# VHH binders against Protein DOG1-like 4 (DOGL4): the designs that were tried, part 77

Target 1, 232 residues: Protein DOG1-like 4 (DOGL4), of Arabidopsis thaliana (Mouse-ear cress) (q84jc2)
Amino acid sequence: MSKMRNLVEEKFLEFYESWVIQLELYLHQLLIAHNNNTMSETELRHLISKLTTHHKAYYTAKWAAIREDVLAFFGSVWLNPLENACSWLTGWKPSMVFRMVDRLRKSRVVLVEAQVKKLEELRVKTKFDEQKIEREMERYQVAMADRKMVELARLGCHVGGESVMVVEAAVRGLSMGLEKMVKAADCVRLKTLKGILDILTPPQCVEFLAAAATFQVQLRRWGNRRHYVTHS
Key: E = the ipSAE of ESMFold2; O = the ipSAE of OpenDDE; V2 = 0.75 times the mean of E and O plus 0.25 times the DockQ between their complexes.

## First folded at step 9 (VHH)

Design k13 (from e7 with G50Y; framework vhh_8fcz_2)
Fold by ESMFold2-Fast, scan of step 9:
Structure k13 (fold): chain B 232 residues (1-232), chain A 122 residues (1-122)
Amino acid sequence: as target 1 above (232 residues)
Amino acid sequence: QVQLVESGGGLVQPGGSLRLSCAASGFTFSSYAMNWVRQPPGKGLEWVSYISGSGGSTTYADSVEGRFTIIRDNDKKMVYLQMTSLKTEDTAVYYCAKWDEYLGSTYEFDYEGQGTQVTVSS
C-alpha cells in the first residue's frame, strides 16, 4: 500500500515546517552578526541562547513524537529525499559539524591553541560515541534477521489468535530498540553542539552556528529543486 | 498577499537627513526580522541594516554605522530607517525585505517592494 500519514506524522510535519521557518530567520540574524561584527557580547550571547533553545525545542518535540511512533522518523514525510539521504539515525551525523569548525581555523578570527586542543579532544570523543552507536545499529540489524525473528515473520503471515499477540510483542520490542538508539544518537548530537559552543567565543559561536544553519537550510532548498546545483 | 511598500525617499543635499518607511501586510509582522538593503546605480545589492522581530537587536553595515538607525513599530506593522549625515555614496534605491539570503555582500530577496529612491547631491 501507499504510505499513509498518521497523526504523529501530521503533527510533526506542522511543527517542523514552523521550526525551519524560525531557523531561517535565526540564520539571517547570525549571518548579519557574523559579517557586520557590530553586536555587543551580551547581544551575541542572547542570539546564541535563542539558537540553543530552538534546537532544544526540536529535540523535546522529536522525543515526544518517537515515543508514539519512532518509525515516522525513518523516511520522514517532512523531509525531502535529499535530506533523508543525508540522515544518520534520523538526524545529522555529529562528526560532520567539525567540518564547519575547520572553516573557523581558516577565518580571519583566529582560534587560540587551547581552543584547537579542546576541539580536537571533542572531535575524538564524538567519533568514539558515533562508533558505539554504529555498532549498536549493526547489532540491531543482525537481530532483525535472527532465526527467531524470521520464524515470527513467517508466523505473522498466517494470522490466528496467539500468533497475532506474539508478533505484536515482537514489533513493540523492535520499536523500543529503535527509540533507544535514536535517543542515544540525539544525546551525542546535543553533547557535541554544547561542547563546541562551550569552547568557542561568542563571535566564533555565531560563525559556527551560521555555517551549520546555512548548510541545513541550503540542503533543504537544493533537495526541493528539480535539477542539480551547478558550479557555474 | 504578502506586501511591502517603501516610501520616504527623495533628493537631499550632502549632510542632510531622510526617514524611510516600510508598510508591511499579509504576514505575522512581529514574527519576522526586517532588513533594509540598497542598490546604488549600476552596482549590486548592499545590505544596510537589520532589526529582529521583537526589536531587541539591531545591526548595521560599517558604511552606515553611527549615521543610520533602524526602528520598528509592530502595532502599526512599520519599519523605519532614519538616515542622517547623508553622503553622495548613499545614493541608491532602498528596499525593505522580510526574507533574504546573505552571502557576503550578495543577496537574494523573496519579498521586496518597488523600493524608494534616495539621491544625495548638491
Scores: ipSAE 0.000, ipTM 0.106, lowest interface PAE 17.2, mean pLDDT 78

Design k14 (from e7 with G50V; framework vhh_8fcz_2)
Fold by ESMFold2-Fast, scan of step 9:
Structure k14 (fold): chain B 232 residues (1-232), chain A 122 residues (1-122)
Amino acid sequence: as target 1 above (232 residues)
Amino acid sequence: QVQLVESGGGLVQPGGSLRLSCAASGFTFSSYAMNWVRQPPGKGLEWVSVISGSGGSTTYADSVEGRFTIIRDNDKKMVYLQMTSLKTEDTAVYYCAKWDEYLGSTYEFDYEGQGTQVTVSS
């Protein structure tokens, strides 16, 4: 019933809390930039670069952590239950960011037809990449029921140094497969983010990033509000 | 050269109030958001509050929301932290910070002053 946090979980919890605080600070800078029509293109690009670097820092830390313990990212202790419920393969679902892009069409920041076409092309490619990863996850789950794994699980019921070692090697292989899959999902996330930012103008990038950061911060705050139990 | 000089700290009893000040120089003050961060004894840096360059927007850490108020005076190039209802958990060295980028797993700033010590004790 009690859960003990391992070192990877404790270290990443500390990292993530600091990372989210910095994201909130960048969100305030984005909101200031969005409301200040006097900022130069150079100043806006610098702010966008800070956000891009911040997201890259997250994935650098994440990939280092999953190399040590990928399972820490399934049911993460640094995420509240609401954040975990909204996760797709240990993070945000790439296609969901296009809902934030769709909001830009209804804002004062006008998207030209060429941008709309490029964003639709990117949306289709992103959904295709998502489905490819979902198929990989399905294959991974099927492989868990493979004859070799079933036989190794049977051997794991017997005490013996050699049998234990063989089972541990197989479990390590499964963890490496999850690590590869999580990294593939994260690459789709980064590719999607970069693709959107490459299509949008600097003011549009600021509005998009502000919307994305607002959603992430608010989701965390909603999930962290009150320690109450709601029964239906 | 960017310089930030904090003052106003001291010993105060629980429930008391203090006003911290930060004098800034070496950059276009009104163009940058300013932060207050703190380091409790034996712990890492904790972000406390931020105020936009114009002063029109503020946000606070959940632990200080409703008790602390961040203010700035762009003509004097000053940022302030008005602290009320102080708790023993607020004991820390407080730093004024111009935040440029996150520098890894440690919460760090490009420019921090020497800090001002706040001790909440009876």
Scores: ipSAE 0.000, ipTM 0.096, lowest interface PAE 18.8, mean pLDDT 79

Design k15 (from e7 with G50T; framework vhh_8fcz_2)
Fold by ESMFold2-Fast, scan of step 9:
Parts: structure tokens; C-alpha cells; sequence
Structure k15 (fold): chain B 232 residues (1-232), chain A 122 residues (1-122)
């Protein structure tokens, strides 16, 4: 039998494939804008707004989906194994985007001292927020292991309706805890993105968004085209 | 419009003591837990201590437990960190932070001040 997919997985797979195709189209527009120094500030702001709206659409769809099945986002079927291997709490690690910001410091569009200071403050806060979430995940995993052991022991002693109730309660508890943690991580992602875009000028925002979209699209392409090395 | 202003840092010898102060404004002070966090030279932020809105509960990082005491004065909208038995490892910029919870997210810290520098050296 083929790998089973639930309704949430099927709907989000369809959504995500369309979302990535649109991201590639926006990336093309970002690259054109980056190489065209005649675009007005209003035109650049409009393009930046399209990208921010596109990312907001992703989180709107994601939060609706995790309300129904948060576990679909751990080892997601719409992501290839490389994308899943690079995930931190169902998405990109917020501090990683500062590596893309570091490329801006080496670009032809120079960051002014005030921007560098604000970006460093944001980087520090983002790293702190990540560490807090990681500590919460560790505590959750320990608590989940303890609960699982207790429930497994109880289940071994009982049969029938009692075992069904125990399993359902454990699954609901697991899902609720993970949903809160995923939303917390997504909040850090959105605040980090907004913070960067608020600090950068429109041309710098275009370069940053182009770098981020390029990485996301390229990671997907690399994972989809992986080759197996056969031995012997 | 949360404003947090730290003060009281300085140079102190190992084994010495300092008292840090944080003046808060722009929110209902007694309704929020307050935190002290620090950033040692060349390192990331480290959580130090938390005090509940009422002041009835406190918690500390393992590295400072028994040496530091967090206190608050809700009438004055102040948080304090009493530091004793200071070690060279306590050298850091210290920030006070409000613990916020956004709908659908985990707690976040806000720090708006430049912090206060604590240097422990012989």
C-alpha cells in the first residue's frame, strides 16, 4: 500500500506546491528589481508588499492546518527529505536569516552604522527567543516521555473502553503542546522578518528577500534532484 | 511603548556585591513578570532571574542560585537584582525584561534599554 495521507496533508500539499510556484515568480521579479536601479521607492515597496503578503498567506494556511493536525508538520509530506532535515520546529530557524543579512554587508549596497546596530540587536533578541523555545521543547519532550511511560504501563493493565480514553487523552495533550510550540516558533519567524524589513531600505529589502527566496527554492531543487551512490 | 532603564552596574572585585535597578514605564507593571537577562562579552543572552507580578514567586538560573536575589517595588515600578559573591563569569551587560505572551505564542522578553555593565575583575 502507498503511504497514507490524511485530508490535512492532501490540502496543504496542494497549497504548498502552488505557494512555491508563486514564490519562484516573485523571486524572478525581485531579481529584475535588484538589477534595475531605476525603479521608484513606491514600486519597490509594492513588490516588497507582495512578498510579505505571500508569507502571511503561508502562515494563515499553516495555522489553520496545525489546528486540525499539527503532527502533519513534523516530517511533512510536501517537503523533500533535505528540506525536512533543515527544519527547526516545522520551519526555518529564525537566526539563519541573519547569514543572508551578512551578505548585504558585502554587497554593493552598503548598510549604514545605525542599521548594523539595529540588526545586531535584533539578531541577539532572535537568538534569545530561539533558546527559550528550545528549552520549552526539551521540557515538553521529557514530560511527553514520562506521560508515555505511565500511559503504556496503565494500558498494559487494562483493556476496552479505558484504554481508548487514555490513548485519546494522550494524543490530544501531545497535539495541544506541539501546536503552542509551533505557533511560538512561527511568531519568532514573523517578528524576525518584520524586524529586518523595518530596518532595511527598499532596495536592501529586495536584495534580502531575493536571497531568502533563492535559498528556499534552491534547497527544494537540491533535495528533489538528489542522487543515490550505489556501492559494489 | 514599554520603557525599561537599567542602572547600578560597575567594577567590582570577585566575592563582592552590586545592586542593579530597573525603572519601568508604559505598561501595568504589577500585572507582568519581570526578568533579568545578561550578555557576557562575546556570548549570547543568558536568562538570570524572574519575579512574578505580585512578587510572590521567584526563580533563578542554576549559575546564580543562592548568590542573586530579585526583588520588585510595584509602587515605584522598580525591579532590583541584588548580587553577592560575584565571580568573573558574572561579567556581562545586564538587561531587565518584561515577559510577554502573545496570543498563540510562547513567552517573549522585551528589553529596550542599553543595559548596565557589570565587570568582575581583580
Amino acid sequence: as target 1 above (232 residues)
Amino acid sequence: QVQLVESGGGLVQPGGSLRLSCAASGFTFSSYAMNWVRQPPGKGLEWVSTISGSGGSTTYADSVEGRFTIIRDNDKKMVYLQMTSLKTEDTAVYYCAKWDEYLGSTYEFDYEGQGTQVTVSS
Scores: ipSAE 0.000, ipTM 0.100, lowest interface PAE 20.8, mean pLDDT 79

Design k16 (from e7 with G50I; framework vhh_8fcz_2)
Fold by ESMFold2-Fast, scan of step 9:
Structure k16 (fold): chain B 232 residues (1-232), chain A 122 residues (1-122)
Amino acid sequence: as target 1 above (232 residues)
Amino acid sequence: QVQLVESGGGLVQPGGSLRLSCAASGFTFSSYAMNWVRQPPGKGLEWVSIISGSGGSTTYADSVEGRFTIIRDNDKKMVYLQMTSLKTEDTAVYYCAKWDEYLGSTYEFDYEGQGTQVTVSS
């Protein structure tokens, strides 16, 4: 079990490093597209599609990994301490992306009234989905302090086949509960991202994705305390 | 069948207070989260606050946090918005809207109220 856990962490670390390098390359393409308004709608849609596929690849790899070791995603070794400190249930907090959307209201891209209405509706829905998941996490935390779990912890100090088996079954159940909550949170993330992109025009999608990717790359840079050549 | 009737708006000076009311009928009130949203003159809709069906959870827009309080009375089928320290930027038509938080992972959000005008001016 511990050897498989080490293998999951090693494989995902390698995957994540490659995934971030590719994200930075896509960020360069987004910034070029944003600064040069000569690209066709077809070209912009193709670039947006590359980014959405890239994010879907992340969740495909993540869900495969959490089936084997969900705890690897709490305090992840492939994230620096700052990235880990900013995580909400193993990833970005869905409602926080609306901070990126709020920048569009004050930037060169103009949001029409119908878009503002739909974005506010999506913001409300997203915040509510977050509250449902936070209540589930609170319920999980309370269940950890359940009298039955406390008694099982006491029995875990006694060496013996039956007590060991009961404790192992309980720990497995706890991991399955965490996996369910992480997947629920990821579903909210994907629905929020898709919802924003469905509301925005292709140039607005490019600006939104550029802002989001810039923040993700900068957060990693700040936490690693490395100087990136592309940034002052 | 679903009816939401907002009231309590009016003209108020900056720094003043108002209490908005929304009377609900035609649905099982306690099963739905309730929202306040607003539309400032010449702008789109802005979400203001939400309260869960039980009243156990509330969330506010950053612009009103600490100044507005959303409350509900399930026995009276009412939701309220207590507004304090009002600013000229709070001038808008205010709407209440129901939202089903208990009908699975997919729900719809509608701005179903008639609205009540709040004007903050000296």
Scores: ipSAE 0.000, ipTM 0.090, lowest interface PAE 20.5, mean pLDDT 79

Design k17 (from e7 with N35H; framework vhh_8fcz_2)
Fold by ESMFold2-Fast, scan of step 9:
Structure k17 (fold): chain B 232 residues (1-232), chain A 122 residues (1-122)
Amino acid sequence: as target 1 above (232 residues)
Amino acid sequence: QVQLVESGGGLVQPGGSLRLSCAASGFTFSSYAMHWVRQPPGKGLEWVSGISGSGGSTTYADSVEGRFTIIRDNDKKMVYLQMTSLKTEDTAVYYCAKWDEYLGSTYEFDYEGQGTQVTVSS
């Protein structure tokens, strides 16, 4: 039973494919910058700004799309099964980026003590914000199964205009609740990304962004290979 | 082994048009985004355009937006670059490319051919 793509899914699929192509191109620039210790601080800041703008463009497009159909982002058609399996509330799990930060601590690029302390503080805050959202999602899932929702589901099987309107209002309420939670999760993602970039030096920002983009691009490639084999 | 063979370059006057072609082999073509990159005389590699594996999405460098069009034919395992309103600044060796995680110590584009030379001069 193949799911038919709706207009939101088709438009975001087109957007996302273009967005990932541009991410791969920025990854190339990041890797060149990382391998060349001769770029000026101004040049590095310009490249970091391009990546920051690119990520902001993603969330701008995403928030417009979830306003129309938030459910499109749960089991997204523009993501392969591996990407969907690794998803947390329609995107990357914020705390996971600290694994990429840990690579900076263990690589040739040394973090100073003050940076380590600020990154640990940010990590703790990110985990706290993440857990708060997880509790809210659990409450939402429990509320879906309460007596009032069960009764609304029963009414949905009954012929009549009023029953249809009540069910439609409930579905709109559910979608608005999911939209708020997805936006809350995305705000944690953006705050975590900004926080890390504010703590790191420009060369360290380049290495961090290269690691993050590499992981995202490789995860997509590994999953696309499996998806192609399955489709074939 | 990945092979990318570029063709279609030549000498053209400013304002002219050329269509570049790239024949791909040795990998599952439709599973990879394809790119055009160029190297002007005495300069480093410059990214020009990219197209998704399905062909549904395209992106362009600011310098070529509105003048160049990237297209692909997955059945023929070909990617093309349609160039119009050519400028002297477009003079370069053009390579088609995909990302390859097996190249060296970093993720690099795979350049299997000598590229195709585009010269725009009066």
Scores: ipSAE 0.000, ipTM 0.188, lowest interface PAE 15.6, mean pLDDT 80

Design k18 (from e7 with N35S; framework vhh_8fcz_2; at its last look DockQ between E and O 0.66; V2 from the best seeds 0.00; counts 0 for: pae E 5.0 > 2)
Fold by ESMFold2-Fast, scan of step 9:
Structure k18 (fold): chain B 232 residues (1-232), chain A 122 residues (1-122)
Amino acid sequence: as target 1 above (232 residues)
Amino acid sequence: QVQLVESGGGLVQPGGSLRLSCAASGFTFSSYAMSWVRQPPGKGLEWVSGISGSGGSTTYADSVEGRFTIIRDNDKKMVYLQMTSLKTEDTAVYYCAKWDEYLGSTYEFDYEGQGTQVTVSS
């Protein structure tokens, strides 16, 4: 691990720990708002805005970091092993959030038919965009196993001026390909999140965001607790 | 078993100050963010302030920003709410709370104490 890679990982670790702490504080606000029928639409929209700003801050920091070292996001040091095992291209799988949406059907705030239709259309589009990225990842993996890449890897075992330069250029190209793929996945995540929030009423948005934050915080606690118990 | 015991409430005049205390037991206190929430007469629960497990991060409702301060003492397993420049609209039962876990289709916010009554009246 180079010192430059260590700096990216250290910087993002500090950012992420702070970001998750703030998410837990927002979760408290969302849970109270969810149980309060007297909050105005303006108050609810303000809380929703705080959460969307918080998520946008995450992607701003992430995209700056992956420009420097995209590989830091594959097997991230700021995530516990359970969080890493649940990752799809360095983050949550976009279609998974519709499981949170399904919980809204059991809430006191019932989804109307027009919302159900729009959410189903969004689910189908999200799954399609997700599969597109999975096909690109498959092509990337196949290209890695291509005879030409295998030959370049073998050539890299022999130090010889031009050969070293060619291998370095190839590795840089691979990192650029991963960066594009991660950004494409993040764009699907942001489109899906925005799409859901645009379809839902403010009370439903609060419940959805509470469900999503609950899952994220709980998954982290569960993973950390199991690791601690094993160590103890 | 988780227990949260609130104290420090009372009757105070507008512009006055009051310090609420919450004693916690039955969980790893420093691993959980803590919040103060309140229920004014005729209203639902309203979130007031929150503090991270380490105490390094705090956040406040717009209505109390600059007037209230949340602090915690992890060694004593205590969280406090220092209230200044109190207004009649701050009249409520105050609860300290932690989020535990999602249970089924209902989000549980742990505020198991009886709360502490704050009355701001001239």
Scores: ipSAE 0.383, ipTM 0.757, lowest interface PAE 3.3, mean pLDDT 83
Fold by OpenDDE, look of step 11:
Structure k18 (fold): chain B 232 residues (1-232), chain A 122 residues (1-122)
Amino acid sequence: as target 1 above (232 residues)
Amino acid sequence: QVQLVESGGGLVQPGGSLRLSCAASGFTFSSYAMSWVRQPPGKGLEWVSGISGSGGSTTYADSVEGRFTIIRDNDKKMVYLQMTSLKTEDTAVYYCAKWDEYLGSTYEFDYEGQGTQVTVSS
């Protein structure tokens, strides 16, 4: 079934496809760096910076897009069903990355006690922030069925020009609220990522980023295979 | 079985040019990004360049940016590295490599080829 896409969806789809391709290329670099114990700290930091810049570019594009149509991100056509199913407020769940950190601990990476403590603190904070956002989202979703919205919905059945405008305005209002929520979630994502990278050493950062990139790329591949999704 | 066979290496003077080739087999070539990596004498593996599956995107290490060009031919299942303005520090064994989704989970890179020696010397 050809899903009708709006302009925002089309543009972001193109962007995301390109962005993921670049991520895979960065993954190659990260994997080589991880296996190369001779890379200098400066070189590692430079690689980390490239990755962080790449992620920042994603959010820059996302925020521009959600300003135009945040609803597009609640039915992300650029993602496969598996990716969408794993999505929390239009992205990865911040607390999920700590499982990746845990994986590092099981690997050859030795975290010192001070790092472990800081990571735990960050995890707690992240979880708290997630819960806060979830509560707000719940409140917002419940509020969508308020008297005003119900009335507007009722009016919408008798679509005259003025009624359409009122409904459109209401939808815009809802969209603005959703945009705020999405931005809040993204802030938690970015803070969490930054927090982790600040705690880890450059070699550990490279390993972490490699794990994260691997997971993202694999999730996409698995989902595409399962649902026969072809992306250019 | 994945096979990567590198060729085109040799001895060249500083400022010279070489073109490396990699013949790939045993996998859906166009579905994988490919990279060139190198191992200088006494050093670890260094990433040099990468190209997307379609060939539409390329990346380079800072040390080779502007001097090296990576290209691929998906019909021939070939990856190439055109090297120009070669420097002594470019001396290394060069490998063609791909990321394997199974190896990726273990943070490994597939470069099972024998590599090709590039020596830049006056």
Scores: ipSAE 0.660, ipTM 0.865, lowest interface PAE 0.7, mean pLDDT 88
Fold by ESMFold2, look of step 11:
Structure k18 (fold): chain B 232 residues (1-232), chain A 122 residues (1-122)
Amino acid sequence: as target 1 above (232 residues)
Amino acid sequence: QVQLVESGGGLVQPGGSLRLSCAASGFTFSSYAMSWVRQPPGKGLEWVSGISGSGGSTTYADSVEGRFTIIRDNDKKMVYLQMTSLKTEDTAVYYCAKWDEYLGSTYEFDYEGQGTQVTVSS
């Protein structure tokens, strides 16, 4: 069978499949907690802690894998095409998470004015940080394209056979900057998640985490369904 | 068209054992995590246990860990809950649950079965 992935991709595919399976099991727990108005604050905080730890475990594994091959996270083999199409710099777009908060606020979650103010401050800061990273990524992509054109022009003037090594060296020389930007984006994601959970009450945190897990599970199932489910 | 049919409940003494069964149909069974939930008399729903689609991962509520075991048989489309060391607080109607993805933004389990009554009493 033709190889579709290297060692980094093999390891992270196995990790990610297990991680998403566990997320779905946590989703079941969140759904029951959402419907159970008699759970104590201690019980809710315990469940919230499990979800927070689960999300942090993802980034721990990701950052270890990025040191080996950051490019594996751009167009990842462990994600379906819909999931990859929704990626912003190797993950969910930080500003988009506030869409979930807005939906919950309109239909399920009652926020006091102090919470609304804090969430708006966080939204502005998150968007600011996101835009800084987007501008830096644009500069990086322009620099990568210019370097790629120079290296391809040099390769085209070779007398003998092709030189894949020259292209690979150019890509490796640019990968360190890309790793730094991916980690910066992940830090914005973690700060945004923590900020939201710190502002919300424990029952509200359960609602938010349920919505986030539901979206992620649905995105995966919907993307997979388009590839392997027949229409009848 | 999703159907979940629970069975195996009954009256048992404290310290006793029961095995609950859930027969599933109308969906790709092995692709979905399954859970047991219960409703004690006069109380809301309470999550008990969950199992991944492959069966490779399980999780339990603190109150039942070490006493209950969730198992699935994907060939027969069955989920089981092996209960041991039963206590009076385990008295409840037990339901098998699947996340209903077709309801969109609603956070609903599929409770299409009637459940199975477990009563722990001397």
Scores: ipSAE 0.250, ipTM 0.668, lowest interface PAE 5.0, mean pLDDT 81
OpenDDE, second read of step 10: ipSAE 0.652; ipTM 0.861
ESMFold2 (binder alone), look of step 11: mean pLDDT 79; pTM 0.807

Design k2 (from e7 with A33H; framework vhh_8fcz_2)
Fold by ESMFold2-Fast, scan of step 9:
Structure k2 (fold): chain B 232 residues (1-232), chain A 122 residues (1-122)
Amino acid sequence: as target 1 above (232 residues)
Amino acid sequence: QVQLVESGGGLVQPGGSLRLSCAASGFTFSSYHMNWVRQPPGKGLEWVSGISGSGGSTTYADSVEGRFTIIRDNDKKMVYLQMTSLKTEDTAVYYCAKWDEYLGSTYEFDYEGQGTQVTVSS
């Protein structure tokens, strides 16, 4: 049905709302752990593992959804306008997390020289991977514009089955290309997150994850604030 | 607009020396931190060395410290990597890269070069 609500959007909206609620619960646990200097390494590692699994669950659900409709992730209905404005290829920009690490380093996280060097190496790698994806996106958009121009010219001259088939093939090709690029971006996100967690000690991981979750939750709450005046 | 052109790579024997060059254009060279990064065959990128805009501060990866020296010439808009005591594990494509200042105190990486191949073979 052409009037039917997009089922991918409905399903992912429901998933995302529950995923964010669970993220807020984990944030609470991270803040308690950060303020409690008596937690064992085993307890900290278990909490870090829960957060890592939670983020992996997000990408598992996302990749299933983009296989059905990748375009739903460009201007997502489950994200508010502020979250959408801050998105890079349907999610957070991987290099942004190094800013969070650097900020924490100035406040409370004391990094040893070996960690600083490894983080700098990872930062360079992450930015290089981002630039590669951005260049591929530019090439994709140029190729899409060329294809659209050719197909638009064809559609202006032809009507019937040939025109319909050409449009269907173009849409399928567009979606497949975007799906591959979104997955590539998500792989950079996961590699960057894993890399940071591998470099940091468990207490530093907790502080980093708390900062990242706080930013994500605050951004969502900020954008979800009512934008009208109520007189009561 | 930003252009980085690497050169000076080649085939060298273990224990040998090589000097890489990077010619920069399209930005205010002296205002940016410059880096050398490398990609060995079949492996990911590895950060090698960095130098501040003024040239007053340098940093090195543990694997190259004491063997490599990063230098810059702001008048010529050049950055160099002097490599000594080369090892087979130094075999890689070497890239020149700049940091850009992003929202205050945080630097963003911007890479434009095609790289220069260094092969260390016995």
Scores: ipSAE 0.000, ipTM 0.161, lowest interface PAE 17.9, mean pLDDT 78

Design k20 (from e7 with L103S; framework vhh_8fcz_2)
Fold by ESMFold2-Fast, scan of step 9:
Structure k20 (fold): chain B 232 residues (1-232), chain A 122 residues (1-122)
Amino acid sequence: as target 1 above (232 residues)
Amino acid sequence: QVQLVESGGGLVQPGGSLRLSCAASGFTFSSYAMNWVRQPPGKGLEWVSGISGSGGSTTYADSVEGRFTIIRDNDKKMVYLQMTSLKTEDTAVYYCAKWDEYSGSTYEFDYEGQGTQVTVSS
């Protein structure tokens, strides 16, 4: 019962494979920069800007794609099963990036008290925004059940072309609701990322971005080589 | 056994050109991104350029963008760095490098061999 890939899935798979390859190349730059005492602050800021632009490009492409088929992002064909299993509302859970921030406290890169305070304030706000999204998702699921029941009852009363039009309208309505919710989650992701980078110094930003990119690249590699992950 | 062998360095005048080569063996070459890194005299390692496993994507350090080109030949298991408009600041030992898997708490390039010396002077 294999599902045929639709046009949105094919286009985004092509985009995502290229995007991940570019992320891996940026990771290599970040790793060398982290251990390089000769890079200027201007050079570090430019590298950080390349990474933030790369992440913004992902969300630009994603939001165009979800406008056409948001369901493609729930159980995505361009992600392996391990990546899909680790997803929260079609992407990374915003609060999890603070685990990468906690790594900075254990490294050679020292966080000052003012940074620790601002990061804790951002962590609390991020968790609050996450919980708000989760409550909205729960309300959407409840509303979707009521709507689905109404549409099912209506479809039982219609035959011919009218039933097709009602189904198409219902599917569009459901997709619009999911699109809004996914975009809300993505906005929390982008605000969290920006907030962290605004608090950190350029060398700390490089270490943070390297940790985040390493996790993403390794998760993909582990999932693609399942026998290494499941080797008990 | 994983091996990376660099060649093609030498003495060149400012504005000149050189092509560096790296011969790879002991791993599935097309599955790994390859990089060029350099170490100027008395300084730390500096990342220069990277190329994806397929060769479809490339990136460059700002200091070399527009002057250097990285290419690969997966059939020959080679990666190259074409260097043009060379400056005295490009003087360094150049190493071919691949990113290895995470091992414990460190992430490191596998940049083995003696490297190849590039000297730009008048």
Scores: ipSAE 0.014, ipTM 0.537, lowest interface PAE 7.9, mean pLDDT 82

